# Ledger of designs, part 44: VHH binders against DNA replication and repair protein RecF (recF)

Target 1, 363 residues: DNA replication and repair protein RecF (recF), of Pseudoalteromonas atlantica (q15zz5)
Amino acid sequence: MKLDSVQIRNLRNLQHVTFKPSHGVNFILGINGSGKSSILEAIHYLGFGRSFRTSKHKNVIQNEQESFTVFCECLEDSTTQRLGLSRSINDTVSVSINGIKGNKVSDLVSLLPVQIFTPQSSDILLGAPKLRRKYIDWCLFHVEHSFLTCSNAYSRLLKHNNALCRKQQVGYANPQRVYWTDLLAQYGSELTEFRNAMMTRLIPLITSNLAQFLPEFCVEISYYRGWEKGLELNEALTKSADRDYKNGYISVGPHKADVRFKISGKPAQEVLSRGQLRMLVAALQLATTQCLMSYTQKTCIFLLDDVGAELDAAKREVFIDRLLESNTQLFVTAIEEHQLEFIDKYQNKKMFHVEHGQVREES
Short names: E, the ipSAE of ESMFold2; O, the ipSAE of OpenDDE; V2, 0.75 times the mean of E and O plus 0.25 times the DockQ between their complexes.

## First folded at step 24 (VHH; framework vhh_podentamig1)

Design l1 (from z3 with T28N; at its last read DockQ between E and O 0.72; V2 from the best seeds 0.79)
Fold by OpenDDE, fold request of step 25:
Structure l1 (fold): chain B 363 residues (1-363), chain A 121 residues (1-121)
Amino acid sequence: as target 1 above (363 residues)
Amino acid sequence: EVQLVESGGGLVQPGRSLTLSCAASGFNFNEYDYSWYRQAPGKQRELVAFIYGGSTLYADSVKGRFTISRDNAKNSIYLQMNSLRPEDTALYYCAAETIDWFTGEVSTDYWGQGTQVTVSS
């Protein structure tokens, strides 16, 4: 889906904003503090149900307001979807889909594939394995319809099995424990199969992207599934059972999975500069948009925040071009016009100016 | 005020059926998933059934006999219990759970006070 119209109410300095984005690339220009990132944040809420800037929703609500609301009309195959999300100071969420309230956040976000590139995006490489799992899972969420059910089941079973590990009355040989462990193994194996399949799809795309984005390096990408090679998950769980019960948590499984990036046998983050890491991340995110398009024919909304700070001029242009080739609806923020000198070549574009929380479309 | 109120418990003979209900109020019912737990005297609380989206999970001891369901219009969760056994005797609890779609974090936010089920000849 592509955003046809966006309405923002009471989100940070954005009291009342309405705009109609281009289905191609949208440039958002404004000085620091003008509200550019807040616009992206609003769109991010539609795609994720949360901010990319803070974990506290109350801090996103405009001062003296009880809630913020983001609303959009989306177009897909000549059909209009009406989507809305509101967050209140009491940390409640309200989702509206085509006028129907009470929907889950997951229902909303399933309709709007959104990706964002920010200064913090490098954390996918520098941070915990969980971030790399999320990278895979985002793609699975939007590409595989049965993924969410499987993932939810596994997460719930994991929580339950962890709880069993901590209960003194539930011994390792307890039939109930065995049953729950078997279920964990079943869903965990299925989840792992999803991830393996997705990685098989993503790795060639990533590699291809890296040939352009980071040609000076050969990056090796591998997937660690979260338990010992050569064992079935059930076997691994059995093998680690004594330890897990002693520690009070399940130590093997897809919740321990990771994606590894190596250059000449060394972790990529130890070899690459900050700028080079950003290009690697760009390659990763582009791959997800390409994957989405190839397998679902869906369009991805891509948010590129402070492009002048994140990428040099040559890399900015290349990244934007490649994203547009993957049929993304692109939003790009910048502080200075000179950072966007290459924009004249784009036919399907709009320019927006942000000043003091107001948005104006350039005629 | 957030409330989960269980009902439908009672004394029944083995082989009989009961339907437990859990009525939710004070929060957005549709944002949560739900579970039934039970605790027998002198035993630990155990999970009986989950319902998440359109999917369900059951403990092995109740599989094939119990059915968990939800009615969003009534903000209610149900547990149909068939072929009851003496070992099913317990205090049954309803719980409301959330899962973050992105992080996978699961949280049990609310518990009911429980309804007593006694199966005896």
Scores: ipSAE 0.865, ipTM 0.957, lowest interface PAE 0.6, mean pLDDT 94
Fold by ESMFold2, look of step 24:
Order: sequence, then structure tokens, then C-alpha cells
Structure l1 (fold): chain B 363 residues (1-363), chain A 121 residues (1-121)
Amino acid sequence: as target 1 above (363 residues)
Amino acid sequence: EVQLVESGGGLVQPGRSLTLSCAASGFNFNEYDYSWYRQAPGKQRELVAFIYGGSTLYADSVKGRFTISRDNAKNSIYLQMNSLRPEDTALYYCAAETIDWFTGEVSTDYWGQGTQVTVSS
């Protein structure tokens, strides 16, 4: 779905903001602190149920307010949907879909695939494996209808099995522990099959994109499933059981998986400059956008925060062009218009100016 | 006020059946997944059954005998308990749980006070 209108209430310095974005490219101009990243944060909430800037939702609520609200009207195949999300000071979430409350966050975010590119996006490569697992899983969530059910079962069973490990660590063995671990293995194996299939789809797309963004490198991409090669997951869990009980947690499985990027046998993050890491991330995110379009025909809403600092001018233009080729709705923040010297070529665009938490469309 | 209220417990002979109910109020029922737990005297609380997204999971000790279900129209969760054994004697609790779609973090947000089931001749 593409956003037709956005309403934001009491989110950071945005007291009451309404604007009608273009279905193409939306440029949001303003100095740091004006509220331009908060506009992207609002849209990000619709697509994730959370902020990209903080895990503490109460810190996003405007001072002296009980909650913030983000509401949108959006279009999919000539059908208008009305979607809303509110978060309160007590961390409760409320989701509204076409006026009906009581929906899960997953119901909302499945309708609005959102991706974001920020100065911190290189953390996908520099950070912990969980960020690379989230990269795969975001794509699976939107592409594979059975993924969420499997992932939720695995997460619940993992929590239960970790609790059993901690109880046994202090002397309280559960007589059904092997049964629960075998269930964990069943769902873990299924989760791993989802991820292997997704990596098979993504690697050719990433490789093709890297020819545009990092032509001077050959990046080898592989998936580590989270346990020893040659073992079924139940065998690996049996082998690690004594260690897991002593440590108080399950140490093998898809929750330990990773995506590895290598150049000439070395981790790519040891070889690439910061600017080159941003190009690799751009290639990754373009690949998930392409995968989403190819398998589901869904529109991706793509947020580019602080684009002038993140990509050189030629690469910005290529990235935006490739995203638009996938019928993507773009929201791009910048401090100054000259950072976007190429924008005159885009006919389906809007310009917005942000000052002191107010948004004005350039006429 | 958020409440989970269990009912349907009692004294029952081995081999008989019992249906537990859990009525939810004060929150949006459909936003949550649900579990039944039990705690026998002197023992740790244990997971009995979990219902989520149209799927169910059961403890080995009750599989094939107990059935968890939910009725979204009545904001209620049920535990049908067949072929009861003395070992099923416990205080039974329902719980409302969430799993974050993106992080996979699992939380138990609300607990009931429990209903006693006693299986005895």
C-alpha cells in the first residue's frame, strides 16, 4: 500500500501534523532538530510498531501528553484503507484498521512493508548477528504467509526451554524437558528451511545490485544456520544439553544464525570503508525490496534519513531510481535542497519543509 | 480494570472430565495469545497448553487428553480436560501473552488468580 495522507499527533515535537505525500518521491527538508526524522519515525511506527531511534516508546510521546498517534489513509489497487497506531505512556499499543480496534501489531505492519536507511544502517554489517537475522526475517514476514506462525512458535518454545535450563541449573529438573527440546527442534528446523529458501532468493539479487554499488569487489554471501554442519537440529540440541543446562540457556539453533559477507576470505566489514559499507547496505535493502515486489506485488514504503550524509550524489540517484522501478513510495530527508541536485528529473514528487515541528508542502 | 477470571474447577473422580473457562475483560482479547498453566502443591508452575495464531502446543503429560480453545466472540479461553488423573490435581491459571512480530520477544502480560482442580476418589 501507498500512503495518501498521514496524520501525526503528539510525537516528539510534532503536535499535530497532516500532509499528503506523493505516491512517488517525497523530499522532506529541514535543519537538524526541526522534526524531519520524527516524520520518518511516525511512518516507521506504522510499518514496525516501534521506533528506529529508541526502544523506549514513552520517550517518543510529546512532553505532558499521555500518548502519541499516527494515522494514515493508504491506497492499494484503488482500495482506500484507514490505519492507525497509538502508544501510551504505560507502553500499551492500540491498532486500528478501518475503524476496528483490537488488532495485533502484526496485522497492521503486514499491510505496510517499510524499510529505512539511516546513518546507523551500516550496523547490519558491523553489529551483532541478530541484525542480520532481522534482515532475512523482515523479508520472510512479508513474503511467506506461514513464517510468522513458525517464528512465533520457535520464540515461545525457546523462552520455555531457556526457563527449563535455568531451573535445572539450580536443581529443578523438568521430567518433560526432552519433549520440549524436541518440539523446539521441529520448529527450529522449519524456521531454518524458510531462511535457507529466502537466502537462495536474495543472494542473486544482492549480487546483481553489488555490480552497481560496489563493482570493485566480489562479495561472497553465505548463511550460517546456528549449529554444527552435518547434524540435525535435534542431534545438536542433544549434544549441547549438558552445557546448556549448566549455562542456563539454549546455545544452538536458528536463534544463533548469521549471514556472512566475505571479500577474499575476510569479513567484508574488515575490508570496506564506511562509505563502501553503506553501498553494501543499499544493495541489501534494494534486494529485499525487489524480492517483495517479485513474490507479493506489495508496495514498499522506503525511508531515507539524512541522505546527503549517507550516499554520494551518483549513488543516491541510482538507489532512488532502482527503488522507484520497484513501485516503491519514497520519503527522503535532507538538510539542504542542493544535496538532491538530481531531483528535477522526478515528475511524481513532492517537497515538504519542516520547521519547529510544522510541515509545509512546497507549492 | 484488566482481569482474567478462571472458573469450572472442582472435585472430580479419576477418569472423568472437566471444562475450565477463562473470561477476559479490560483489554482487547484478540491482541493476545493464551496459555494454561498449573501448579500442584509443593511443585513448580508448569505450562499445560498454549494457543496462538490458530495453532496449539501441549505439555506431554496432557497431550491427547486436554484441549485448549478460544472463543473470540465471548472473550474466553477454555481447557477441556478428559480422562483426568490424580496427577492433574493442581491450581490452574490462564495467562495472556504477546510475541513481538519483529524481535520475537515473548512476554506474559496478565495472569488469572487460578481455579482448583482436585482429582480424587
Scores: ipSAE 0.795, ipTM 0.925, lowest interface PAE 0.9, mean pLDDT 89
ESMFold2 (binder alone), look of step 24: mean pLDDT 88; pTM 0.871
OpenDDE, look of step 24: ipSAE 0.854; ipTM 0.955
ESMFold2, fold request of step 25: ipSAE 0.756, 0.759, 0.768; ipTM 0.911, 0.914, 0.912
ESMFold2 (binder alone), fold request of step 25: mean pLDDT 88, 88, 88; pTM 0.874, 0.871, 0.874
OpenDDE, fold request of step 25: ipSAE 0.863, 0.865; ipTM 0.956, 0.955
ESMFold2, last read: ipSAE 0.762, 0.750, 0.762; ipTM 0.911, 0.914, 0.915
ESMFold2 (binder alone), last read: mean pLDDT 88, 88, 88; pTM 0.874, 0.872, 0.870
OpenDDE, last read: ipSAE 0.864, 0.860, 0.864; ipTM 0.955, 0.955, 0.955

Design l2 (from z3 with Y32H; at its last fold request DockQ between E and O 0.58; V2 from the best seeds 0.76)
Fold by ESMFold2, look of step 24:
Structure l2 (fold): chain B 363 residues (1-363), chain A 121 residues (1-121)
Amino acid sequence: as target 1 above (363 residues)
Amino acid sequence: EVQLVESGGGLVQPGRSLTLSCAASGFTFNEHDYSWYRQAPGKQRELVAFIYGGSTLYADSVKGRFTISRDNAKNSIYLQMNSLRPEDTALYYCAAETIDWFTGEVSTDYWGQGTQVTVSS
């Protein structure tokens, strides 16, 4: 689904903002501090249930307010869908779908696939493996109906098994510990199968995109599943059990997985410049957008924050073109008007100006 | 006020059944997943059952005998306990949990006060 209208209340400096985006590309112009990234943050909340800027929801609420609200209207099969999310100072979330409250965040975000490209997006490559696992898992969440149930089971079993390790570390052995570890292995193996299948789909897409964005490099892409090759997961967990009980946590499994990017045997992040890393990230996110369109036909809502800082002018235009070809509703922020000089070629577009938390559509 | 209130405990003979219930109030019921835990005298609290997204997980010691369920219309969670044994004697707690869809972080957000189940002749 594509956004027909967006209403934002009490989010940072946005007291009450309403606008009607284009289904194509939306350019949001403003100086730093005007509120342009906060508009993207509002849309990001609809697609993730959380901010891309802070883990503390109270920091997103406008001063002296009890909560913020983001509301949107979308068209699906000739009917208007009405979706909303609110977060309060006590961290309470409220999700509304067509006037019915009490929905899970996952119910909302499954309807609105959102991706974001920011100055921080190179953290996918430079940061910890969990960021690369979230890259795969975002795509799985939107593409594979049964992924969330399996992932949730593994997460819960991991918490339980870690707690059993900590209790045994201090002398409280659970007589059912092998049962719980075997169950962890069962769901961990299934989770790994989901991720292997997804990587098989993504690698050709990433490779094709890299031919355009980084033609001078051959990037080798592999998935490390989180335990020793040649062992079933239950065997790996048995092998590590004494160490895990002494240390108080499970040390092998899909929660230790990683996606690895190498150039001539070296980690890509050690070879590529900052600008080249941003092009690799663009190729990765284009691949998940392509995968989403191919397997679900859902519209991706794609947020490009500070586009002038992340990509040079030629690559910026190519990236936007490729996203629009992939059934994408695009929101692009920029500081300076000249960063947007290529926009005249787009017919399905809108321009918005942001000043002091107020949004004005350019006629 | 956030509350999880267990009920249905009591003294029963081995081989009999009990149904525990847990009534939730003061928070969004559907946003959470739910567990039953138990704690026997002198032992650590242990997980009995977990219900999430229409699926369930059970401790080995209760599998096949206990059934966790939820009723979203009544904001309630149940534990049907069949074929009770003396080793099932414990204080039983319900808990509300969340698993973040994106990060996978698991939190136990609320606990009940517990209801006593005693299985003896």
Scores: ipSAE 0.820, ipTM 0.937, lowest interface PAE 0.9, mean pLDDT 89
Fold by OpenDDE, look of step 24:
Structure l2 (fold): chain B 363 residues (1-363), chain A 121 residues (1-121)
Amino acid sequence: as target 1 above (363 residues)
Amino acid sequence: EVQLVESGGGLVQPGRSLTLSCAASGFTFNEHDYSWYRQAPGKQRELVAFIYGGSTLYADSVKGRFTISRDNAKNSIYLQMNSLRPEDTALYYCAAETIDWFTGEVSTDYWGQGTQVTVSS
């Protein structure tokens, strides 16, 4: 699904913005503070139900306003979809799909795959394993329809089992505890199977992308499922039961899973420079886009925020080209025109200028 | 003001049925998942059932007898309790939960005050 029109109301410095993006690449030019990132943030809300910049929705609402609204019309198979999201200062959310209100945010985001590359995107490699799980799960969310139910079940069961671990008065051998642990193992195993299957699909794509993005390195990619090799999850949970109940939390399972990147036996983040790490991240995100397209025929919206600061011109161009080859709709922000010198090579493109929260399409 | 108000509790004989209701207000109802908990005298609070999306999970002790459901139009959660037993006697609580579908983190945001269910001959 590609955006045909976007309307933004009362989002940060964007009071009322309307624009019609190209189905190819959209360049957004403006000085710092002009509102470029806010435009991306608005689109991000459609794809995620949240900002990539802050966890507080109230901070995204324009000053003295009660709410912000993002609305879009999308075209898919000659059918127009109307999608809208509104957030209020009281932390309420309203989602509209084709004029029908009362939809869940998850229903909205399932319709519009969005990815974003920002200066902070390197955190997927430098940060906690959770970020790498998110990487896999994004793809699963959009590719596997049963993933969300399984993942949600596991998360809830995990919370409950953790709570049971903290209740020291009832031993692990309690039939009720055994029951909940067995359920945890069941859904955890299913979740892990989803992730394994996805990683099997992604690793070849990532490797192929890296051959172009980082040809000087051989990156080994591996998936750690979150418990000991050779054991079923229920066995692992049993083995760690005493420790877990002493500590007050479940220490094994998919919530401890990780994706590992190694170069010559060392963690990639110890070997690669900042720029090289960014290219690795680019390869990862491209892979998920490719995977999405190949398995669902869905188009991905891809947001590049301040790409000029993150990638040199040659690398930026390669990244954009590869994304477009995967039938993505691109939004690329830049501060300086010279950062977009290669723009003329693209036929399906639009240029937008942002100034003081106003958006103007360049004719 | 955020509120969860349970109702429908009472005294019933073993084998009878009872339906609990939880009315929610002050927050976006459909963005939360919901659970029923119960606490018997001298016992710890225990999870009875939870509903997430269109799916449900139950404690082993109530599986096949209890049904959790939701009505978004009424901002309400229900617990249909069939074949009640004396051991089902407890204060029943409704809870609203959110899940971050990206991180898998679940938080209990709101609790009701509870409704008393007593099963006795």
Scores: ipSAE 0.868, ipTM 0.952, lowest interface PAE 0.7, mean pLDDT 93
ESMFold2 (binder alone), look of step 24: mean pLDDT 87; pTM 0.862
ESMFold2, fold request of step 25: ipSAE 0.790, 0.783, 0.792; ipTM 0.924, 0.921, 0.927
ESMFold2 (binder alone), fold request of step 25: mean pLDDT 87, 87, 87; pTM 0.867, 0.861, 0.860
OpenDDE, fold request of step 25: ipSAE 0.855, 0.859, 0.863; ipTM 0.950, 0.950, 0.950

Design l3 (from z3 with Y32N; at its last look DockQ between E and O 0.63; V2 from the best seeds 0.74)
Fold by OpenDDE, look of step 24:
Structure l3 (fold): chain B 363 residues (1-363), chain A 121 residues (1-121)
Amino acid sequence: as target 1 above (363 residues)
Amino acid sequence: EVQLVESGGGLVQPGRSLTLSCAASGFTFNENDYSWYRQAPGKQRELVAFIYGGSTLYADSVKGRFTISRDNAKNSIYLQMNSLRPEDTALYYCAAETIDWFTGEVSTDYWGQGTQVTVSS
């Protein structure tokens, strides 16, 4: 779905904002502190139920207000969807879908695929394996309907099994423990199959994107599933049982999975410059967008925050072009107009100016 | 104030049925997942059942006999217990958990005080 209209209330410096974005590319221009990132943050809440800037919702609520609200109208197949999310200072959340309240955040976000590229996006490569798992899982969430149930089951079982590991009074051979471990293995195997299938789809797309974004490098991409090759998950769990119970946590499984990027046998993050790493990340996110489009025909909303600081003009243009080719609705923030010199080439575009929390469409 | 209040416990004979209820307040009910735990005298607390996104999982010992359900309109969780056995005797706890839909991280946020179930001839 593409956003037709967006309404924001009491989100940071945005007291009351209403705008109608283009279904193509939307440029948001403003000085630092004007509220550009807050606009993206509002859209991000629709796609994720949370901010990309903070884990504390109360900090996103405008000062002296009890809650913020983000509302949008979306058009898909000649049908208008009305979506709304509100967060309160008491950490409650309200989700509205077509006027019906009481929906889950996950129900909302399933309707609106959103991605964001920020200065911190390089952390997918530089940070913990969890970030790379998130990368895969975002795509799975939007592409595979049964993924969330499987993933949630595994997470629940993992928590429970970890708790069992910490209870040293009963040995691993306890029938109840065996039962829970077997369930963990079952759902973990299923989860891993989802991820394997997704990676099989993504790797060619990533590789193709890299041919354009980083032609000077050959990047090898591999998926580590989280346990020893040649073993079923149940076997691996059995093999590590003594250690796991000693340590108090399950040490093998899809929660230990990772995606590895290598260049000439070395980790890519050791070889690539900061700018090159950003291009690699761009290639990754483009791939998930492409995958989403190919398999679901869903459109992705893509947020580029301060793209001028992250990518040079040529690379920025290439990235935007490739995203648009994948039928994305783009929101691009910039501080200065010169950062957007190439915008005239786009026919389906709008320009917005942000000043002191107010948004004005350029005519 | 966040509260979980269990009810429905009591003394029953083996083979009988009992329904436990857990009433929740003070938080967004539909954004949480829920579990039933039990603790028998001299034993450790054990997971009985949990409900997540409309799906359910059960301990092997209660599978086929117990059913966990939720009513969002009533902000309540239920545990239907059929074919009760003496070994089901325990203090039963309701728990509210949050799961990050994206990361899958689970945290137990709230616990009830428990309701006593005694199965005896």
Scores: ipSAE 0.859, ipTM 0.950, lowest interface PAE 0.7, mean pLDDT 93
Fold by ESMFold2, look of step 24:
Structure l3 (fold): chain B 363 residues (1-363), chain A 121 residues (1-121)
Amino acid sequence: as target 1 above (363 residues)
Amino acid sequence: EVQLVESGGGLVQPGRSLTLSCAASGFTFNENDYSWYRQAPGKQRELVAFIYGGSTLYADSVKGRFTISRDNAKNSIYLQMNSLRPEDTALYYCAAETIDWFTGEVSTDYWGQGTQVTVSS
């Protein structure tokens, strides 16, 4: 789904902003502090229900205001939709879909696949395995209608099983421990099957993209499912049970899964420069965009924050070209237009100038 | 004020049925998932049933006898308890839970006060 119009109220320094983006690429120019990243934050909120800049939602609300609101109109398959999200000072969330209130955040987010590329995006490679699991799971969420139900059941069962481990440390015994662990194994096995299938789809796409972005490296990509090879998950959980109950948490399963990237047997993050790691991330994010297109015909909204600081000129153009080939609506921030010297080749584009929290389309 | 109010408990003979209700007010009902817990005398509180979207999970001891359901129009959650046994005697609690779609984080944000179910001759 592509944005036809966006309205932002009381988000950081954006008091009241309305603009009509191109379905192709949108360049948002402004000096630091003008509000350009806040425009991306507004769109990100529609696609995630959260900020990419802060976990503290109150920090996103404009000073002395009770809430912020983001509205958009979108087109998908000849159907126009009106989508809105409001978040208040007390963290109350209101989601509107076509004038109807009372929707879950997941209802809104499923309609608007959004991805973002920022300086922090290298954390997918440098950070904890949970970030790489979120990478897979974002794609599964948008591609597989049964995924969220399975994932949520596993998360709930994991919390329950962890609580039982902790209670056993204090002397509480639950006579149904094996039942709950077996149920965790059932959903964990299903979750692992979803992820294995998704990795089978993603690895060829990532590998193809790396030939374009990092041709000098051969990156080996593998998936660790979170427990010992050769065992079913219920067997692994049984094998670890005494240790898990002593330690107070379940230590095996898909919540311990990871995606591993190696070059000549070494972790890629130990070999690649900072800029090369960013190109690996770009290859990963392009792959999920391509997968989304291939299996669902959904479009992706892609946010590219501070492109001048994060990508050199040649890499900016290549990355944008590949995203546009995937029927992606792009929003790119930069400080100065000359950081985007290649933009004249794009016919479906718009330029926006941001000053003091106001947006002007370049005529 | 945010509230979860259970009702429908009482004294009932073994083999009979009882329906518990949980009425929610003061928050967006559809944003949450719901569960029933129970606490028997001398025992710790335990999960009985969980409902998320179109999926349900049950403790082994109640599977096939109890049914959790929700009515979004009435902002209510139900627990239909059939073939009741003396060991089902407990204080039953409704809980509202949130699972973040992106992080998978599970929070139990609201609890009811409980409704007593006593199964005896």
Scores: ipSAE 0.686, ipTM 0.873, lowest interface PAE 1.3, mean pLDDT 88
ESMFold2 (binder alone), look of step 24: mean pLDDT 83; pTM 0.823

